# Ledger of designs, part 8: VHH binders against q9usu1r752to985

Target 1, 234 residues: q9usu1r752to985
Amino acid sequence: TPEEFASQMTLLEFDYLKQIPSREWIFRSWVSRDSRSAVRNYINFSNCFTYWIINCILEKKNTKARTAVISFFIQTAYKCLSLQNFSTLMSIVSALNSAPIYRLHAAYKLVKAEDIICLSGLREIVETKKNFSTYRALLRKAELPCVPFLGVILSDLTFIDEGNPDVLDSSPHLLSFNKRHRLADVVADVCRFQSSSYEMQSNTDLQSYILHRCRFVNQDLSYLFDKSLSLEPR

## First folded at step 16 (VHH)

Design j1
Fold by ESMFold2, last read:
Structure j1 (fold): chain B 234 residues (1-234), chain A 123 residues (1-123)
Amino acid sequence: as target 1 above (234 residues)
Amino acid sequence: QVQLVESGGGMVQPGGSLRLSCAASGFTFSNYAMSWVRRAPGKGPEWVSGISSSGGRTYYADSVKGRFTISRDNAKNTLYLQMNSLKPEDTALYYCARDRYDFWSGQTEFDHWGQGTQVTVSS
């Protein structure tokens, strides 16, 4: 079910989040290509999962079957929102907004109106306009436990670290203090999310299925777009 | 784990030809787009050519169009670069790279690289 899938994805993503040592936030370990970063492993899993959704839809040869998979993931994303799992929510909407999937108008036409309205609301949450302003507002209201979308946090850490060099030349001690204070604030926020717990019971079989399946799918958007064209020609 | 091993480099005179190969292991090769990237002495990385996961689409930097041909053999897990009409400016360390659009960054990333194979074009 969408509800069980959302619960187990939330537990999976929360495990990835909790495994990230504080030193990675401070030193931005994911930037180095020679790093064995827990953040890099999480990014890779999240991307594999997003591609897995795209592949699940496109492997169906029947329009109604593709519609059923799209509806399943819309409902899953809605449940993720209620669990405050913004990371899985972002992955699902990214997959549904990808060029191979967004263009499947015949399949989307068969999705019931309730789910289409739901998807429209989810899309507003994840849109990048005004630096993710809708998402940031929801995150501020969120209670613990919560799985934030780390992409926004990683971007914030990068922006803080690569600050304005003109200010650095003029007042290097003030820039360094402000930089450290802003970094500490962001790190404190992520540590807060890491400190809580979800109550759902782990389903090891389903989690293992997801982990195994997502790494063995096509991860080439141009190929996936071509496959989409073969399934619903222009 | 993912491993990419380039070979086929060497010294060749201007106008000559070389064929580079890249042996891939530790992942499902046919699921990924691949690229060749080169690093000339004293310069940063320069993208040379790319190929889709199926081999059905190929792309080239303007500097190599008409002279280089990228190909792949998914049954042998091998990426190739046929380099014809070589010029001294083609002298570089050539890397095999796996690429993927990253939904977090919103851009294509080279997530794994080989150690490179040296190509030297000199009279």
Scores: ipSAE 0.764, ipTM 0.881, lowest interface PAE 0.7, mean pLDDT 88
Fold by OpenDDE, last read:
Structure j1 (fold): chain B 234 residues (1-234), chain A 123 residues (1-123)
Amino acid sequence: as target 1 above (234 residues)
Amino acid sequence: QVQLVESGGGMVQPGGSLRLSCAASGFTFSNYAMSWVRRAPGKGPEWVSGISSSGGRTYYADSVKGRFTISRDNAKNTLYLQMNSLKPEDTALYYCARDRYDFWSGQTEFDHWGQGTQVTVSS
């Protein structure tokens, strides 16, 4: 069910979040694309999952079957929202917004009106306009436990790092405490999320299944787009 | 673990030809678009050519269009770059790289690189 899938994805992604050590935030290990980076591992999984959704839709043999999968993930994304799992929500909506999937008009026409309305709301939540203003507002109101979308956090860290000197321009021998405080605030938020816990029952079989399936998906959007064209020509 | 190993580089005269190879392992090669990137001394990396996972689509930088041909053999997990009519400006360390669109950043990235193979074009 969408509910069960959302629950297990939440637990799975929460584990990825918790596996990120504090030192990685300090040293920004993901910048060098270190294979040992927990952040990079999380990014890789999330992308694989997004591609898996795209593949799941495109591998279906007919429009009705594609519609069913789309509906499933819309409902799953909605359940993720209720669990304050914004990471999985972002991945699902990203898949549905991807060029290969977004263009499947025949499939979307068969989606129930209620799911279309739901999807519209979800798209608004994850919209990048105004620097993810809607998402940020929801995150600020979120209570623990919560799985934030780390993409925004990493963007913020990069912005702070690149937009501010490490030292004062007027005094190069002095550290910029302003920059350090801003970085520390973002890291503190992440640590807060990591300190929480979900109470749902873990299904390791389903989680392992998801991990396994994600590992072997096609990750070429150009190829996937061509496949989409073959399913629903222009 | 993902591994990319380039070969086929060397020294050639202007107008000469080389064929580069990239042996891939540690992942499903046919599931990824691949690219060649080069770095000349003192310069930043320059994208040279790209190919879709199935090989159905190929792309080239303007600087090499008409001279270079990218191809792949998914059964052999190998990427190729046929370089014809080589110029001194083509002198660089050539890397094969795995392409992926990153949904977090909203852009295409090269998430893995080989060690590179040296190509030197000189009279």
Scores: ipSAE 0.915, ipTM 0.958, lowest interface PAE 0.4, mean pLDDT 94
Fold by OpenDDE, fold request of step 17:
Structure j1 (fold): chain B 234 residues (1-234), chain A 123 residues (1-123)
Amino acid sequence: as target 1 above (234 residues)
Amino acid sequence: QVQLVESGGGMVQPGGSLRLSCAASGFTFSNYAMSWVRRAPGKGPEWVSGISSSGGRTYYADSVKGRFTISRDNAKNTLYLQMNSLKPEDTALYYCARDRYDFWSGQTEFDHWGQGTQVTVSS
């Protein structure tokens, strides 16, 4: 069910979040693309999951079957929202917004009106307009436990790092405490999210299944787009 | 662990030819687009060529278009770059790279690189 799937994805992604040590945020270990980076591991999983959704839809043999999968993930995304799992929500909506899937008009026409309305709302939440203003507003109101979308956090860290000198211009020997303070605030927020826990029961079989399937999906959007074209020609 | 190992580099005279190979392991090769990137002395990395996961689509930088040919053998987990009509300006360290669209950043990236193979074009 969408509920169970959302629950297990929430637990799975929360585990990824919890595995990120605070030092990684400070040293920005993901920038070097170190394979040992917990952040990079999370990014890899999230992308694989997004591609998995795309593949799941495109592997279906007919329009009705594709519609069913799309509907399933819309409902799942909605449940993720209720669990304050914005990371999985972002991944699902990203898949549905991807060029290969977004263009499947025949499939979307068969989606229930209520799900279409739901999807519209979800799309609004994940919009990048005004620097993710809607998402940020929701996150500010979120109570623990919560799985934030780390993409925004990484962007914020990058902005702080690139937008502020490490040292004061007037005194090169003095550290920028302002920059450090801003970085520390972001890290503190992440740590706060990591300090909580979800009460749902883990289904290790389902989680393992998802992890396994994600490793073997096609991750070429050009190929997936061509496949989409073959299923629903222009 | 993802591994990319380039080979086939060497020294060649202008107008000569080389064929580079990249052996991939640690992932499903046929599921990823691949690229060649080069770094010339004193210059930053330059994208050279790309190929889709199925091999159906190929892309080239303007600087190598008509001279280089990218191909792949998914059964052998190998990427190739046939370089013809080589010029001194083609001198560089050539890298094999795995392509991926990152949904977090909204950008296409090379998430894995090989160690590179040296190509030197000189009279």
Scores: ipSAE 0.914, ipTM 0.958, lowest interface PAE 0.4, mean pLDDT 94
Fold by ESMFold2, fold request of step 17:
Structure j1 (fold): chain B 234 residues (1-234), chain A 123 residues (1-123)
Amino acid sequence: as target 1 above (234 residues)
Amino acid sequence: QVQLVESGGGMVQPGGSLRLSCAASGFTFSNYAMSWVRRAPGKGPEWVSGISSSGGRTYYADSVKGRFTISRDNAKNTLYLQMNSLKPEDTALYYCARDRYDFWSGQTEFDHWGQGTQVTVSS
């Protein structure tokens, strides 16, 4: 069910989030391929999961079956919003917005109207315009427990580290203070999300199934687009 | 554990040929697009060629079109680069790379590389 899947994805992604040590935020450990990084492992899982959704849809041989999978993931994403799991929400919408899936107009035509309306609202939440302004507003209102979309946090950390040279010649301590203050704010916010718990019962078998299956799907978006063309030619 | 091992490099004279191989293990090779990337002395990495997961599409940098041929054998988990009509500017350390569009960064990234194999073109 969408509800059970969303619950178990929430627990799984929350475990990834909780495992990230604070030093990775400061040193941006995910940038170096030569070091272990909990962030890099999480990014890899999230990408594998997004590709898994795309593959689940494209594996179906007829339009009605593809519609059913799309509807399942719309409903799952809606439940993720209710759980304040923005990370799984973002992965699902990214998969549905990907070129191979977005173009499946025949399948989308069969999706019932209330799910299409739901998807439209979910798309507004995750859109990148104005630096994720809709998502950021919703995140600021969220109570704990919550799984934020880490990609926005990582982007903020990179921007803070690389984009703050404003006081080149006259007040080096002020530049350093501003950078440290902004970094500390981002880290404190992440630590706040890491400090809580979800109360859902773990289904270890389902979580292990998801982790295993997502690694064994095609992760070549150009190939997946060609497959999409064969399933729904213009 | 993803592992990419390049081989087939060596020293050749201008106009010569080499065939590079890359043995892949620790992942389902046929699920990923692959690339060759080279790093010339004193320069940063330069993308050379790419191939889709099925092998049905191939891509080349302008500097190597018509001279290099990328291929793959998914049954043997092996990527190849046939390099013909080699020039001194082709001298570089050649890497086999696994590429993937990254939904977080919004661009294609090389998420794993091999150790590289040296190709030297000189008289």
Scores: ipSAE 0.747, ipTM 0.872, lowest interface PAE 0.8, mean pLDDT 88
Fold by OpenDDE, last read:
Parts: structure tokens; C-alpha cells; sequence
Structure j1 (fold): chain B 234 residues (1-234), chain A 123 residues (1-123)
């Protein structure tokens, strides 16, 4: 069910979140694309998951079947929202917004009106407009436990790093405490999220299944787009 | 365990040809777009060419268009770059890289690189 799937994804992604040590945020280990980076591992999983969704939709042989999968993930995304799992939500909506999937008009036409309305709301939440203003507002109001979308956090860290000198302009030999403080604040927020826990029961079989399936999906949007074209020509 | 190993580099005279190969392992090669990237001395990385996972689409930088040909053999997990009419400015360390669109950043990235193979074009 969408509910169960959302629950297990929440637990799974929360585990990824918890595995990120504080030092990694400070040293930005993901920037060098270190294979040992927990952040990078999380990014990889998330992307694989997004591609898996796309593949799941495109592997269906008829419009009705594609619609069913789309509907499933819309409902799943909604459940993720209720669990304050913004990461999985973002991944699902990203898949549905991807060029290969977004263009499937025939499939979307068969989606229930309620789900379409739901999807519209979800799309608004994940919009990048005004620097993710809607998402940020929701996150500020979120109570623990919560799985934030780390993409925004990484963006913020990058912004702080690139937008501020490491040293003071007036005294190049002195570190910028302002920059350090801002970075520390972001890290503190992440640590806060990591300190919580979800109460749902873990289904390791389902989680393992998801992890396994995600590893072997096509991750070429160009290819997937062409596949989409073959399913629903322009 | 993703591994990319380039080969085929060497020294050639201007106008010469080389064929680079990249052996991929540790992942399903046919599920990923691949690219060649080069780094000349004192310069940053430059994208050279890309190919879709199925090989149906190929892309080239303007600097190599008409001279280089990218191809792949998914059965052999190998990426190729045929380089013809080589110029001194083609001198660089050539990397094969796995392409991925990162949904977090909204950008295409090279999430894995080989160690590179040196191509030197000199008279």
C-alpha cells in the first residue's frame, strides 16, 4: 500500500540521514565526491530511487497500468508528506515531473481527479521558486521526527561557503567567525533532525527490495525520454 | 565498486589518430550515459563527448565535432572514443566518466571518473 511504502521509505531515508556524521557537514566530504561520503551515498540512493520510479512507470505496457503506478506514487508522496518525509516526497515528485513522465498525458488523463489535485499540491510544495519558499515554510513548522530534503541543506551550505570568505577582509589572517557560525547553524539543524526517531515498524524485506531494485535501473534520462516517446508519441 | 579504466592513449603527430577505450565494471554499464572528459595542462576539465545508455544519441563539443566519434559496446562494457585529425590542442589527459542527472541539484554530473589516459599530440 502507499501508506506502507511511505512508512518504509521514511525509515530507510531516515537511516541514511542518521548515518551522516557531523564532520561530513563541516568538511563537505560530498564535494569531492568521496565514495566514503555518507551524504554522497544518500544522494546516490535518492537518485536511484527517483529513476526507479520512472522506470516502474515506463516498464508498464499499457496506459492503464502506467496510470496505476503514477497513482500509487502520488498517494505515496502524500503519505510521505504526512510523515514529514520531504526527501522521499521530493524524489517522487521529481520523478513525476521528469520529462519522460510529465509528458505522459494519456496516463495522467486516467488518474483520478482527487489524485491530480493532490499532485498539484505536492508539486507546489517542491517548487524551487523563491528558493524553495514553500518547502522551507513547511520545514520550519515541522515537528520531530522529520526527514528533510537535504538538497536544500546542501545548497545552503554551498551558498554560505561560496558567498562568504573564509577569512576577514580587514584581517586576512583571521578566520571569519560569521561564516563558521552560519555553517554551524545549518549543521545544528541537521543534528536536530538526526536526534529523532520514527515509531513505524521496520520491514527490512521491503526496504531491501527497494534498495536492490534501485541499483539496477536505467539512469539515463535521454533514454528514458525516448522510451516515453515510444509509449506515447508526440 | 564502480570502476572505469581508460586505455589507448599515446603520442601521435598532428593529423594522426587514436582510439581510446574505457572498460567499465561494478555497475550495469548499459543503464548509464557515458562521457569523455579531458584535462589539458593548466586548464580545467573540458567535456569532449557523450553517448546515451543505448548508444542512440551522441553529443560532441564544438572543438572535436567532425573529428571524434564516441561509441559503446554494452555487451563488452566498453566505451570508445575514436579521435581523428588530432591537433596539438587535443593534448590532454582523457577521462571516461559516468553521466547522471542529479535530481537534487537539477544538474547533470559525472559521478564516477577513470584515472585517465594521456593523449599527446606533438610534431
Amino acid sequence: as target 1 above (234 residues)
Amino acid sequence: QVQLVESGGGMVQPGGSLRLSCAASGFTFSNYAMSWVRRAPGKGPEWVSGISSSGGRTYYADSVKGRFTISRDNAKNTLYLQMNSLKPEDTALYYCARDRYDFWSGQTEFDHWGQGTQVTVSS
Scores: ipSAE 0.915, ipTM 0.958, lowest interface PAE 0.4, mean pLDDT 94

Design j1
Fold by ESMFold2, fold request of step 17:
Structure j1 (fold): chain B 234 residues (1-234), chain A 123 residues (1-123)
Amino acid sequence: as target 1 above (234 residues)
Amino acid sequence: QVQLVESGGGMVQPGGSLRLSCAASGFTFSNYAMSWVRRAPGKGPEWVSGISSSGGRTYYADSVKGRFTISRDNAKNTLYLQMNSLKPEDTALYYCARDRYDFWSGQTEFDHWGQGTQVTVSS
C-alpha cells in the first residue's frame, strides 16, 4: 500500500540521515570521489530510488498498468508529505517530472482527477523557484520528526564555502567567523533533524526489498526516454 | 566494488590508430551510460565520448568527432574507444567513466572512474 511504502521509505531515509557524522558537513566529505562518505551513499540510494520509480512505470506493457503505478506513487508522495518526509517526496516528484514519465499523456489521462490535483500541489512544494522558497517555508513550520531533503542542505553548505572566502582584503578574520557561524547553524539544523525518531514499526523485509530492487534498474535517462517513446509514440 | 579497468593505451605516431578497452565489474553494466574522459598534461579533465546503456546512442566531443568511435559489448561488460587519425593533441590519460543524471544536482555526473590508460601520440 502507499501508506506502508511511505512509512518504510521514511524509516529507511531516516536511517541514512542518522548515519551521517557531523564531520562530513564540515569537511564536505562527499565532494572527494576517494573519500568514503555517508552523504554520497545516501545520494546514490536516493538517485537509485528515483530511477526505480521510472523503471517501475516503464516496465508495464499497457497504459492502464502504467496509470496504476503512477497513481500509487502520487498517493505515496502525499503520505510522505503527511509524514514530513520531504526527501522521498522530492524523489517521487522528480521521477514523475522526468522526461520519460512526464510525457506519458495517455497514462496520465486515466489518472483520476483527485490524484492529478494532489500531484499539482506536490509539484508546487518541490519547485526550485526563489531557491526552493515554498519547500523552505514548509520546512521551517515542520515539527520533529522530519526528513529534510538534503540536496538543499548540501547546496547551502557549498554556497557558504564558495561564497564566503576565509580571507578578504578588508576583514579576513570577520569573514572566517561569519563562515564558521553559518556552518555551525546549518550543522545544528541537521543535528536537530537527526535527534528524533519516527514511531512506525520497522518492516525489514520490505526495506531490504526496496534497497535491492533500486540497485538493479536501468539508470540511463536517454535509454529510458527511448523506451518511453516506444510505449507512447509521438 | 565497482571497478573500471582501462587498457590498450600506448605510443603511436600521428595519423595512427589505437583501440582502448574498459573492463567493468561490480555493477550491472548494461544499466548505465558510459563515457571516455581524458586528461592531457597540465590540463583538467575533458569529456571525449559517451554511449547509452543499450549502445543505441553515441555522442562525441567536437574535437574527436569523425575520428573516434565509442562502442560497448554488454555481454562482455566492456566499453571500447576506437581512435583513428590520432594527433599529438590527443596525448592524454584516458579514463573510462560511468555516468548518470543526478536528480540532486540536475546534471550528469561521473560517479566512478578507472585508473586510466596512457595514450601518447608523438613522432
Scores: ipSAE 0.753, ipTM 0.878, lowest interface PAE 0.8, mean pLDDT 88
Fold by OpenDDE, last read:
Structure j1 (fold): chain B 234 residues (1-234), chain A 123 residues (1-123)
Amino acid sequence: as target 1 above (234 residues)
Amino acid sequence: QVQLVESGGGMVQPGGSLRLSCAASGFTFSNYAMSWVRRAPGKGPEWVSGISSSGGRTYYADSVKGRFTISRDNAKNTLYLQMNSLKPEDTALYYCARDRYDFWSGQTEFDHWGQGTQVTVSS
């Protein structure tokens, strides 16, 4: 069920979140693309998962089957929202918004009106307009436990790092306390999220299945787009 | 672990030809678009050419269009770059890179690079 799938994805992604050590935020280990970076591992999984969704939809043999998968993930994304799992939500909506999937008009026409409305709402949440204002507002209101979308956090960290000098102009030998505080605040928020826990029952079989499937998916949007064209020609 | 190993570089005279190879391992090669990127001395990385996972689509920088040909053999997990009519401006370290669209950043990235193979075009 979408609910079960959302629950397991939440647990899975929460584990990825918890595995990120605080030092990684400070040293920005993901920038160097260190294979040992927990953040990079999380990014890789998330992208693989997104591609997996795309592949799952495109592997279906007919429009009705594709619609069913799309509907499933819409409902799953909605359940993720209820669990305050914004990371999985972002991944699902990203898949549905991707060029290969977004263009599947025939499939979307068969989606129930309720799901379409739901998807519309979900799309609004993940919009980048005004620097993810809707998402940020939701995150501010979120109660623990919560799985934040780290993409925004990483963006914020990058912005702080690049937009502020490491040292004071008036005193080059002194570190910028302002920059440090800003970085620390973001890291503190992440740590807060990591300190919580979900009480849902873990299904290791399903989680393992997802991990395994994600490992072998096609991750070429051009190819996937061509496949989409073959399924629903222009 | 993902590994990309370039070979085939060397020194050639202007107008000469080279064929670069990139041996891929540690991942399903046929599931990823691949690119060649080069870095000339004192310059930043420059995208040279790209190829889709299936090989059905190829892309080239304007600077190499008509002279370079990218290809791949998925059965051999190998990426190729045939370079003809080489110019001194083509002198660079050539990297094989795995392409991926990153949904977090909304950008295409090269998430893995080889160590590079040196191409020197000189009289």
Scores: ipSAE 0.914, ipTM 0.958, lowest interface PAE 0.4, mean pLDDT 94

